# Designs tried in a protein design chat: VHH binders against UV-B-induced protein At3g17800, chloroplastic. Part 36

Target 1, 346 residues: UV-B-induced protein At3g17800, chloroplastic, of Arabidopsis thaliana (Mouse-ear cress) (q9lvj0)
Amino acid sequence: ASSASNDASSGSSPKPIAPLQLQSPAGQFLSQILVSHPHLVPAAVEQQLEQLQTDRDSQGQNKDSASVPGTDIVLYRRIAELKENERRRTLEEILYALVVQKFMEANVSLVPSVSPSSDPSGRVDTWPTKVEKLERLHSPEMYEMIHNHLALILGSRMGDLNSVAQISKLRVGQVYAASVMYGYFLKRVDQRFQLEKTMKILPGGSDESKTSVEQAEGTATYQAAVSSHPEVGAFAGGVSAKGFGSEIKPSRLRSYVMSFDAETLQRYATIRSREAVGIIEKHTEALFGKPEIVITPEGTVDSSKDEQIKISFGGMKRLVLEAVTFGSFLWDVESHVDARYHFVLN
Key: E = the ipSAE of ESMFold2; O = the ipSAE of OpenDDE; V2 = 0.75 times the mean of E and O plus 0.25 times the DockQ between their complexes.

## First folded at step 19 (VHH; framework vhh_7d4b_2)

Design z1 (from x3 with M108L; at its last look DockQ between E and O 0.52; V2 from the best seeds 0.64)
Fold by ESMFold2, look of step 19:
Structure z1 (fold): chain B 346 residues (1-346), chain A 121 residues (1-121)
Amino acid sequence: as target 1 above (346 residues)
Amino acid sequence: QVQLVESGGGVVQPGRSLRLSCAASGFEFSQYTMGWYRQAPGKQRELVASISYSGGRTNYADSVKGRFTISRDNSKNTMYLQMNSLKPEDTAVYYCATIYRSPYLKDLDHWGQGTQVTVSS
């Protein structure tokens, strides 16, 4: 039986709470609780984490029994691999549900899967244009870094957000994922910065000559770290100093980042867990799809489709702010869960 | 612990076939575009074939097109290279490698240790 195909004028279905559909039993349960009884999500998550801990403890005992003679080592290893994969999927979905909860607590809806809309302009950005809630979720110092990130992405069009551009959907997804990773990095650094600011022990002082020397030394260390690990430069707000020197606002958080040695920068630029990386990947794929790609023998990327989409610069700003916020929340929920169910590798 | 282990190399006569396997562990294999590379003595390492994450797309170097077939079995975390009509010029160490986790997350590539293929009369 066909439906009348009413485009929501007579009995619209609610928008899903997040673009990624959770598939594990725990994920499906938490998705239901997020909608029906959001105040119960913390208790539900704690229950699911206790179940994961119990399951891991029982498998640890089975590994001890596998060391005894006469055990089928091949079958035991295969079963253990399957159980570990299922625990990892479950944990990813618990983490994702907690990120979604943080957006709900902030009264900010996640953007749905990006697709053509019925809007006469053909734009994909049907989501709300105001971003003030997202902007207020971050410390002033973190927001300064986010603003510089937006300036890098939007360029001269930061001041004309009603303009519409036709751009690659794949490229928008790449910017989104990079912005999630940037938000994760920024939150990690900002938490340390805010603590040290409160204790009044931050690098730099009232003497401008000392500050200039330490900024110069921090810049040299940063440039060396970027040269060794280009991903650090991307996480810290861009690429070479030449590309950013005249177009980036100074900020205390930027100066703080530049005070780190190369090892600290590398550690902070790294996503700590496989589960967090998996969440970024799956969330981005839920928003933008996953085209089939291969590499030619010449080294060029060959993809199945590079779909073009129409999006306003305001819509793009909204996506980037959400991505940074998602990464910031991911850092918080990863830390929260690790304290209760240790999974982060050191 | 990302791990890629090649197997199936050996010494064969021209015109014969070999099947290489690459067993993967420590990462979500089904999310990666993968490739086979080879390096002959005195030559630079070259891409022989690549395969998309689902196996729905493939690409080949001209020197092996029509003779080699790349494939994967995501349920076994394994990639394969079927090498038919082998020539002495195919003699090399063959490596499997990750290329992309996804188009959105660029990762450092990982390489296997390689498996020797020698084609001689």
Scores: ipSAE 0.567, ipTM 0.829, lowest interface PAE 0.9, mean pLDDT 80
Fold by OpenDDE, look of step 19:
Formats: structure tokens, sequence, C-alpha cells
Structure z1 (fold): chain B 346 residues (1-346), chain A 121 residues (1-121)
């Protein structure tokens, strides 16, 4: 009796396409389509948005029914709130699916959730460090700004991509999230810039002259607007912000941003929808986890219990470029969905 | 709409105890790092204590460490501050606040209306 050893082929569960698992019925449906028929995602999204619209309209009609007895008003309000939350979640997941689709179309795989590596080196960056595909997704002017952003994060270590650093996982996640927001901002500005460039209506188009470096004050407001966390500046190992000023290349897009008034800059630096904010948070949490955070009396995050990870500077560069690209795509898909479902509060 | 309603303040003698409560509504309370702040007359607002979203971590100002205890019940959407061994220096308006929904993004802080705590002989 030859015991046929059933080699249970440990079917390696297919690597997830994205770190965030979608939970809503619509999100689960879209996740399946992303894997099986990614070209059908736009059509599927349209159908889901129509359903959301129908649901929203039906809820609006029920608000006008003044005849709900007072005792049931609380219950009705609670139900309405729950339904609204459900719609919001569905909408978030629709936006996420569309962002994932854009990465797929670009043939760029998203970085998986950061987990302890089986690598003897303890490095977590097991993903490919090739970033050329990501770089090509942006306009030359936007890429210049992204390069400056990378220089601020990596500093003098941009030339040594193989070197490994031990860094707080929380801090890496904060840099990632900030970079997503920066990508969102840059895409918004770049779209306007490209339009105005095409129309030949750019402010200051004449003299290439010496606008002197003196407006250092504008960089602080930009950093404050983009870095919701003052601690992101500390990623570069205590190098005073004064030292990074020399490597920032002047860019046309930078000059354009600097021409904005404070109100315009604030508007462009603000994420328009709660759903977009929710996606950034949930995606970042899916990558890096959700650590327990407390605040020091000084108002900073207590980092004393942060998990430390080993990551190469090439791995970090890949994360930052992905994050910026994610933010850029998020702007595009938010605008696309808003044109159809009208969820952005102006 | 986010609502934070503080209660439990009052006038007490030195060495006595008070328990403040903050009732939260209009947001996912269990997802937020929360905190208590206080503002004494003529002073800046200061953090008294913070608590993580699950309640698994807490932090305190040195001035209240060992005397105050922050806690939360996510099932009731309520945060608490147990204040023991109260001192005249603890006299302030105490505010409940949202701090972080995500550890990676700073959100807008929401504040309650505050509750007055007065410690006097």
Amino acid sequence: as target 1 above (346 residues)
Amino acid sequence: QVQLVESGGGVVQPGRSLRLSCAASGFEFSQYTMGWYRQAPGKQRELVASISYSGGRTNYADSVKGRFTISRDNSKNTMYLQMNSLKPEDTAVYYCATIYRSPYLKDLDHWGQGTQVTVSS
C-alpha cells in the first residue's frame, strides 16, 4: 500500500493587489473585478455610483415626511446617520478601487503591508526599488517638485540608495501620508499650471530674471500646509531645515505656487472631501498598522514605544514616490467621481 | 456634527476628588486619540492627559502624574478624568478634545465647552 503523500501544494494565496481590503459590498465586488477584469472597473464604478445616487435620493425624500411621531425621530435620525456612513464608506472604497486601477494601468504594483521580514538582514523593503515607471507618470514640472520633496526627506543620502537605516515605523507612515497629501496638492496645482501654460496666461511669463531666493518665508507656510505633522521634518536625523535650502532646485512650478495668495494656497493644500482623507488614513494604516498614540505635554506624539524597522533608502524612495503618485491619482479619481455623484463640499 | 460635552466640574476643597466626564457624539469615538486640557485664568491652555483610541496607552502632564487618571469607555462614547488629591493649582476650565483619528494625519481638533473646576479652601 504505497502511501501517496498528498503534497498539499501550499497554494500561495495570491498576493493582494493592494494593502487595504475593501469591506463594503460594492468594494468587495470591485476588488474581484480588479483582479479578474480590471478593464471593467470604470463601468462597474458607474453602476455603483448610480446606486449610491438612488440611495441618497430616496433618503432625501424621507426627510420631508413630517409625520414621524416624536419618539421615532431619534431612531430615524440614527438610521439615517448609519445609512450616510455606509454610503461614505462605499464611496471611499470606490475611490480606492479607482486609484488601484490607475496603478494597475501604469503596471506599477503597490507596496504590500509592511511586516517583519524573514530576510536575515531584517529589512522590510522586499518590494522592487525600480521607480522609473512612477517618475514617468508625472509632468516634468511636477517631477521636479517631487525630486525636491525627496531631497528634503532623504537629504544627502539620495546618492546611497543601498544603505539601510533603522527608522520608526510610525515616522515612515507619517512621511508616507504626508507625501500622499503632497501628491494630491501637486496634481491640483500642476493641472492648473499646465492649463495656464497651454493658454499662455501664466503670470510672469516674460523675464527669466533674478527673483532672489529671499522669500524663504513662503517655504515655511508651504511646509506647514503640507506637513500636518511638524515631526516629518525630523526624519532627516536632526539636520536643521537651514541645511536643505541649498539643494532645492528652482522650478517653474515652485515659482507658480509661490505666486499664490495665502487663501489660494490654503485652498489647494486642503483635501476637498472627507472620503479622500479617509482613504489616505485607511491606506496608510493598511501599510503601517494603527499604533496606539498618545501625546506629550508639549503636544507631540510620544514616540518612546515606536516600532523600529530596517529599510533601505531605495526602499524609502520607492515609498515616497508611490505615496506622491497615490495622492496624484486620488485627486484625479475624486474629481472624476465628483462630476458624477457630487460629493465634494464646495 | 462632532459634539463633546464635559460634566462633573465644581467647587471642592484641597485634597478632595472630582471625576470629570466627556460625552462624545457625531463621530467614531473609538477611533480617536482623546485628551483633557485645562486653562487657568491668565494662563495658556495645557494638556493634562491623553489616551489612545483603544485606551491601551495614556500620558500625563508631570503636574498631575500620580493624581489624575484618564480612562475611556468606547461602548458609551465617554471619556473620564479621575482627579484625586486636588490642589489650588488645579483650578481651571477643563476641556475635552479630539486629538488624532489616525496616527499618520493630524485632524482638526474638536473641543467641548469646558467644565469649571475650582479648588479652594
Scores: ipSAE 0.782, ipTM 0.912, lowest interface PAE 0.5, mean pLDDT 86
ESMFold2 (binder alone), look of step 19: mean pLDDT 86; pTM 0.871

Design z2 (from x5 with M108L; at its last look DockQ between E and O 0.56; V2 from the best seeds 0.64)
Fold by ESMFold2, look of step 19:
Structure z2 (fold): chain B 346 residues (1-346), chain A 121 residues (1-121)
Amino acid sequence: as target 1 above (346 residues)
Amino acid sequence: QVQLVESGGGVVQPGRSLRLSCAASGFEFKDYTMGWYRQAPGKQRELVASISYSGGRTNYADSVKGRFTISRDNSKNTMYLQMNSLKPEDTAVYYCATIYRSPYLKDLDHWGQGTQVTVSS
């Protein structure tokens, strides 16, 4: 059952720390620690991962027993399937707990399940509109890409954050999930970019030697990004002053991404584990629900019965920034867990 | 392994009825939006009907609306297409397919092998 009993010792119903309720024994344990002693979550996760590895090693021994003639193969296969499903759910919930813990460390609350508020406007966005904490969690190069993503989503309304729109809840959920995927991709690429930048092997040497005119044309946008990151300004000035490709010069993350061939780009755009895909789905469904959808004969989603919500453009910006941050954290958390307990690759 | 197996096709006279079944296995059928498609020789495959994961919503091509009824039984992992008042134009191979597991993330389409429906006239 996904329903939880009320705690008789609580006051009024407790507010959840995250929209997705964890169901596994490990997930419920970690949820309690997230509330009471969030600094202990990494240690608790390590214990849970050690238990999972022990269980996997024991299951391997039972698999050998199931291969012995005379063993009830149907029973062993059923038991192995049940244990694998529980392993997957436990790993999903460990990943989620770690992502939630990273938001708590950043002092950023996840938005609750989206529903109309008691606010007279009927708007769903009761969460804070100040997003400086979220913006500062990303490298300057990564944030440039995030800003462009926001501009694509919000359009001309980037500067009109107090206006309110009535839009499909399903559409908002689709944007949210796509933004999680994008944040995951960006973090993966940004990590490679930062490593190659520190090792002086970026392909930007050729691009920088060829971009002297393009540097001048992009100065207005670049100066907007540089206003918060003086290190980038120093590199840009150095490139202009030298004009020579024999030196070490960092390149923009956008140029780096465009240098990938299609196979590499597809690989980096793919969520690495089934468990990470699973928590993206479950988290998004916890926020926006799982609507009844059908397809028209033209191949489009039939949106005629979509629930409509009222949300400010500032509220939408906050959702998108949270989503990309969630994806970014998920990449880091997935990498951390994979180092200790190898995933089944997606 | 995902499997979709269609059955119930055959040769019938115009004006008669057929009921197609699609037996599903290897995935959580109850979570998927499902559809029936058809393809006549030399024609493009077209969506005939779709049904939401619980069966609470349906959508039909105009050419079959009022004559065909899509349904599902999640306890049996089976989807159905009741085809009434069949016309020669309905002659095609009929396929069942998955459409969406989650409305928020794309999923791979899975298709059955198809079942032939022929309306003789």
Scores: ipSAE 0.557, ipTM 0.830, lowest interface PAE 1.0, mean pLDDT 78
Fold by OpenDDE, look of step 19:
Structure z2 (fold): chain B 346 residues (1-346), chain A 121 residues (1-121)
Amino acid sequence: as target 1 above (346 residues)
Amino acid sequence: QVQLVESGGGVVQPGRSLRLSCAASGFEFKDYTMGWYRQAPGKQRELVASISYSGGRTNYADSVKGRFTISRDNSKNTMYLQMNSLKPEDTAVYYCATIYRSPYLKDLDHWGQGTQVTVSS
């Protein structure tokens, strides 16, 4: 009696396409389509948006008709709030699915959730470090700004991509989220810049010469707008912001941004929708987890219990470029969905 | 709309105890790191204590460490500050605040209206 050893082929569960698992019915449906028929995602999204519109309209009609007795008003309001939250969640997941689709179209795999590696080196960056595909997704002017952003984050280590650093996982996540926001901002500005460039209406078309050094103050406001977390600047061990000023190459897009008034700059630096903010948070949390955070009396995050990870500077570069690209795509899909469902509060 | 309503303040003698409560509504309370702040007359607002979203982690100002205890009940959307061994220096308006929804992205801080705590002989 030959015991047929049933080699239960441990069917390696297919690597998820994205770190965030979508939970809403619409999100689950879109997740399946992303895997099986990614080309149908746009059509599926349209259908889901129509359903959301129908649901929103039906809720609006019920608000006007409800001579609801006073005791039921609280319950009705609670139900309405729950439904609104559900719609918001669905909309967030629709936006996420569209961002994931854009990465797929670009043949770029998203970095998986950061977990302890079985690698003997303890490195977490097991993903490919090739970034050329990501770099090509941006305009030359936008890429120049992205390069400057990378220089600020990696500092002198931009030339040493194989070196490994031990870094707070929380800090890496903060840099990632900040980079997503920066990508969102850059895409918004770049779209306007490219349009005005095409129309030949760019401000300051004449003299290349007198970019006087004095505009150092504008970089602080931009850093303040992008660094909602003051601690993101400390990623490169104690390098005072004063030292990075020399390597920032002047760029046309930078000059364009510097021409903005404070109100315009603030507007462009602000994420327009709650759903977009929610996606940034949830995606980052899916990558890096949600650690327990407390604040010091000085108003900073207590990092004393942060998990430390080993990551190469090449791995970090890949994360930052992905994050910026994610933000860029998020702007595009938010605009696309808003044109159809009108959810952005102007 | 985010609402934070503080209660439990009052006038007490030195060495006595008070328990402040903050009732939260209009947002997902369980997702937020929360905190208590205080502002004495003519002084800047200062952090008294913070608590993580699950309540598993807390932090305190040195001036209140060992005397104050921050806690939360996510099922009731309520945060608490137990204040023991009160001193005249603890006299201030105490504010409940949202701090972080995500550890990776700073959100807008929301504040309550505050509750007056007066410690006097």
Scores: ipSAE 0.779, ipTM 0.910, lowest interface PAE 0.5, mean pLDDT 86
ESMFold2 (binder alone), look of step 19: mean pLDDT 86; pTM 0.872

Design z3 (from x3 with Q31S; at its last look DockQ between E and O 0.47; V2 from the best seeds 0.62)
Fold by ESMFold2, look of step 19:
Structure z3 (fold): chain B 346 residues (1-346), chain A 121 residues (1-121)
Amino acid sequence: as target 1 above (346 residues)
Amino acid sequence: QVQLVESGGGVVQPGRSLRLSCAASGFEFSSYTMGWYRQAPGKQRELVASISYSGGRTNYADSVKGRFTISRDNSKNTMYLQMNSLKPEDTAVYYCATIYRSPYLKDMDHWGQGTQVTVSS
């Protein structure tokens, strides 16, 4: 209905806005604002970024003071390292808060930590399976690529969302992380594609204008570049029985990506900042835990200790769409913050 | 700048022991699944042992199981391989390497330069 919810007396202090709880003073402050006054988050973030800039500038001045005779240079270098680490953590948490805010603005709740369900069915997916909001958050061309990604993961059951599977929780988390990486990559290339399309400088012609040899070469280059970056190439793992690329249908964005040389493709497949990678790690660990993993001599993960979970194919689709959207938002947020507070080195 | 530096290799007689060390720097060592690999002349590089981020799980190649022990000390950013009852077929260059940066993100891009182990009568 259209009625406003009256939650003033419900008492939901333990209700998390996101699975990762922020620990820095800035992160805790932003978490409170995200819950109480989400419209103020951009202003609060600007204040925190100004403080980070001031702290970085004053560290340059303290470095000059540490060079003064009589200063314990070992102690000041140790303190500077600790402050740099704290600034990295603060920046990570600012970026995460901004990603969470983008989900809140889209009226999409992040899924909670995956745990054994008290539901009689045993399924862990208590979140809604309606995904139309998530699908509308991406350009039509980007969504075509996302749909192909889903088809690779879900296989023939792409259209059977009510079926339930038992699957390793570790494997679901690996698919989630790979899907975040893929969403980051897709947003990065889609922004270039949309800009060039608007300026009418894209290579002309539809996908059908390529010969089979040219299209095969482009596909081989893409798969070679993806294979050299295992985190991107792993997005096809999980519930799909088919390998990467074999279920991908032609699309305008896929053709555009296939036109990249190998160096460009590898560069775009790389997460630019340590802070963004750190968020992916911590968010995924908050969702799925931090299991101890080892590999066999054959190079595969030793799954003998894996926790098994029950999840519907609709629940899995929702997870993968969230992961891709998270990665897409992370690219935007990283780029926006870097323009304000430069931290991306590569 | 990620660095992995192996040490402890040498020439030993069959039946003797060696302990390899891998000093790590430039990354969050305590979050990584790590491994020891080896490569004999003309052979493919093979995994000898892997160890989870905390050291709570290990896995070994069948050829070294029961003779080799992988361990780590996260406070010293160091991984170890204790090699007992060495055989001539253990002769190889031994490499320290990253495998997973977290349970969910593979990272096999970083390798040490290797340390030679030679087992001969």
Scores: ipSAE 0.747, ipTM 0.903, lowest interface PAE 0.7, mean pLDDT 81
Fold by OpenDDE, look of step 19:
Structure z3 (fold): chain B 346 residues (1-346), chain A 121 residues (1-121)
Amino acid sequence: as target 1 above (346 residues)
Amino acid sequence: QVQLVESGGGVVQPGRSLRLSCAASGFEFSSYTMGWYRQAPGKQRELVASISYSGGRTNYADSVKGRFTISRDNSKNTMYLQMNSLKPEDTAVYYCATIYRSPYLKDMDHWGQGTQVTVSS
């Protein structure tokens, strides 16, 4: 009796296309299409948006029915709230699917969830560090700004991409999320800039006049746009904000941003939709987890219990570029979906 | 709409105890790091205690450490502050606040209307 050793081929579960698992029926459907037929995602999204519209319209009609007895009003409101939350979740997942699709179209694989590595070195950055594909996705002017952002984060280590640092996982996640928001901001500004450039209506015409725009105000606006968390500036090992000023190259897009009034700048620095904010949070949490955080009396996050990870500066560069690109794509897909479903509160 | 409603404040003698409650509604309470703040007359608002979204972590100001206990019941969307061994210096308006929904992105803080705590002989 020859014991046929059933070599149960440990079918390596196919690596997920993205770190965030979509849970809504629409999200699950789109996840399947992303894997099997990515070219059909736009059409599938249109269908899902039509369904969301129908659902929203049906709920609006029921609000006008004045005849709900007072005892049922609470229940009806609760049901309405639940339905609204469900629609919001579905919409978030639709936006996420579209962002993932854009990465796929660019032939860029998203970084997987950061987990303890089986690598003897303990490095978590097992993903490819090639960033050229990501860099090419942006306009030259936007890329200059991204380069300055990288210089701010990596500092003097931009030239030493193979070196490994031990860093708080939480801090890396914060830098990632901030970089997503920055990418969202830059894409919005860059679209306007490119349009005005094409129309030859850019403020401050042809004169290359070296206006020494005092470096000081530019850093504050950058910090306002990038750092919802004051702690993100501390990523570069205590280097005083004064030291980073020397490596920031002047860029046309930077000058353009500096021409904005405070209100315009604030508007552009703000994420327009709750759904977009939700995606940034959920995606970042899918990558880095959701640690338990508390606040110190000084108003900062208590980092005393943060998980430490080993990551190369090349790995960090890859994360930051992905994050900025994710934010850029998020602006595009938000605008695309808003034109169809009208969910952005003006 | 986010609502935070504080209760349990009052006038007490030194050495007595109070328990403050914060009832939360209009948001996913269980996802937020929450905190208690206080503001005494003529002073800046200060953090008293914070609690993580699950309640697994807490932090306290040194002035209240060992006397105050922050807790939460996510099933009831309620946060608590047990205040023991109260001192005259604890006299303030106490505020419930949302701090972080995500550890990676700061959201706008929401505040309650506050509840007055007065410790006097």
Scores: ipSAE 0.765, ipTM 0.903, lowest interface PAE 0.5, mean pLDDT 86
ESMFold2 (binder alone), look of step 19: mean pLDDT 85; pTM 0.863
ESMFold2, look of step 20: ipSAE 0.584; ipTM 0.841
ESMFold2 (binder alone), look of step 20: mean pLDDT 86; pTM 0.876
OpenDDE, look of step 20: ipSAE 0.756; ipTM 0.901

Design z4 (from x3 with Q31D; at its last fold request DockQ between E and O 0.80; V2 from the best seeds 0.78)
Fold by OpenDDE, fold request of step 21:
Structure z4 (fold): chain B 346 residues (1-346), chain A 121 residues (1-121)
Amino acid sequence: as target 1 above (346 residues)
Amino acid sequence: QVQLVESGGGVVQPGRSLRLSCAASGFEFSDYTMGWYRQAPGKQRELVASISYSGGRTNYADSVKGRFTISRDNSKNTMYLQMNSLKPEDTAVYYCATIYRSPYLKDMDHWGQGTQVTVSS
């Protein structure tokens, strides 16, 4: 009697498509569709947005019914607030699902949550380091800016992608989030740039000659857009704007950004919706966790208890490129959803 | 709308204790790193203490270390500052503020209206 050893194939739970788990009913539904039928996600999103609109409209009608007795007003307001929060959460998850879908369409797998590695080297970057697919998703002009951003983050180590560094996990997450915001900014600028390029209405068409003086001011503007995220500057070791000026290649898109007035630049550097900000935060937290942070008397995050991780510069490059791409897609999906369900507060 | 309401300020003698409260509403209080700031007349606003979103981590200015205790009750959406061994130098308007919702992205700080603390003999 040969005992057939039932090799219980440990069914490796399918690797999640994205690090953030969607929790709302709509988000769970979309998560299932993303796995089974990703091409149906846009149609499913339309349906969910219609439902959100209906819910919002119904709540608006009930506000006008002045006849709620005074004792019930507090309860009614609380319920209304809860419903609004629920709608916001649903909307965040819809946006996230659409961003994930765009990565899927591009055949790019999102980096999983960063966990302690079983690798003897202690490296956390177990994800593929191939970035060519991510690079091709951007316009040439936008990619030049992304390359400069990478140079700022990785510095002299851009040529040594196999080298491993020990870095604060918190700082890596901050760089990631800042890079998402930068991608969001770049996509917005690039869309305008491409449009104006097509219409042949770009400012400064013929004068090749003003390239020299604009390099110094352009670094300041780039730094202003990036410095709105002090976390990127802190990671780069406080490299003064003056030191990076020599390695930053002139970019048409950079010159274009430098043509912006301060108000326009600030507007473009700002995330438009709370939902988009919430997605950036939640996605980054899903990747890196949510550590307990406190502030020093100087107003900086106390890094004394930061978890240290080992990551290759290639792994870091992959994270930054993903982050920038995520931000770019977030701009697109936010605009797409806003056109259907007006939620961006101008 | 985000609202922070400070209370518990007053006039006390040196060496006495005071407990400030900050009632939070209009946001998910439990998600935020919070802090107490103070501004004395003619001085810049300074951080007094900060507390992580769960309350598991705290930090203090050196001037108040060992005398002040920051705490929070997330179930009540309230943050506290226990001030012991008060000194005349502690005289200031004390402000409650949001600092970080996420450790990775700085949000706009929200501030209360402040509560006056006066330590005088």
Scores: ipSAE 0.816, ipTM 0.928, lowest interface PAE 0.4, mean pLDDT 87
Fold by ESMFold2, fold request of step 21:
Structure z4 (fold): chain B 346 residues (1-346), chain A 121 residues (1-121)
Amino acid sequence: as target 1 above (346 residues)
Amino acid sequence: QVQLVESGGGVVQPGRSLRLSCAASGFEFSDYTMGWYRQAPGKQRELVASISYSGGRTNYADSVKGRFTISRDNSKNTMYLQMNSLKPEDTAVYYCATIYRSPYLKDMDHWGQGTQVTVSS
């Protein structure tokens, strides 16, 4: 049975502002406002957060009553779980809408879902490769770390961005998700670094992080090993020539990160909320799909049925920069919303 | 609160069958790649079988292929391991575990308490 709706979708469907389509009533409302009246998004978000707080306060009162033994105690507990899940999903979509708003304010379009194109080369990357807007969104110290991350992914191909690779779509998605998590981590650390740098200037000047050519060189190899997600390392080995060392920039932020003990580093590398993790999952699935995966007994993903795509190294650079920026914005948005509607547990 | 609870273990004679169940709660079970692992005394834990989020793909260790079948019922938040033609070398504690929370994100932090399977001649 063929669809009869092609004319309507062609004539009345504007290009989507983000690959993930929001499903909740709050998410659909915010998605419309993001396009039509973006100046109203802060007020709309405030309204939705007030409703979530009211719903949670009502649930907290009924939780004590639902613990009273009775014939329907299992039903009461199941209803409470469903309401908590609904609130979590609503909050995820509010957070996503706010991340999208930050991209719109920066005049940066999110890349669309990766799909076959009519391009004669067969490439999936239809998006522009100009990335200056994305690069300018980060502090200089944070961008030095981002540059090193890109060098690990692209290797010597940083200078030959027109080259095209055939690569597993699943692996590109895994690199994207890892890059989102890395951007979240980097923003968290950079905010602490920038505050301490400002305080050093104001109080007259202890330098918490030492920067020199000798330390930067020694630290660069350790930082790449510690800060790189395993999927990023595997991706770099699969699609990039090894060009390590000569393209890695020294960074005061890397030296600052190296001053953390292992427990502090692990805490900062952890995504704080279930909602933020859910956003990373759903955004990445919207971009790259939700393939069926299984693990071999050796512990690796069984790649025997992976979909292959063609993508330029410039297209890959754009994806990774967007992913890091998305993670950076997610940290800011999570922190901002948590101050108004507490949901972060750590 | 994520919970995985195994059941169905026991003592059986060689050549017999057992069916293990893993009841899951506290997370969206239908999104996860899941696995059965086993650990014999003094040995390292090993993957026996894994299953994709919908059940559409499976993978097995060579030592159990053709004898064991992993399955899941997402409507009941339950994963199963049908173990046929059991051998003494299958004796181990069997664990249900998470592996990936999505195709792009690992989550291997959640394990059941284990259920003992003993195959005695």
Scores: ipSAE 0.722, ipTM 0.893, lowest interface PAE 0.7, mean pLDDT 81
ESMFold2, look of step 19: ipSAE 0.714; ipTM 0.897
ESMFold2 (binder alone), look of step 19: mean pLDDT 86; pTM 0.876
OpenDDE, look of step 19: ipSAE 0.763; ipTM 0.902
ESMFold2, look of step 20: ipSAE 0.718; ipTM 0.893
ESMFold2 (binder alone), look of step 20: mean pLDDT 86; pTM 0.872
OpenDDE, look of step 20: ipSAE 0.778; ipTM 0.910
ESMFold2, fold request of step 21: ipSAE 0.463, 0.560; ipTM 0.772, 0.838
ESMFold2 (binder alone), fold request of step 21: mean pLDDT 86, 86, 86; pTM 0.870, 0.868, 0.869
OpenDDE, fold request of step 21: ipSAE 0.812, 0.812; ipTM 0.926, 0.925

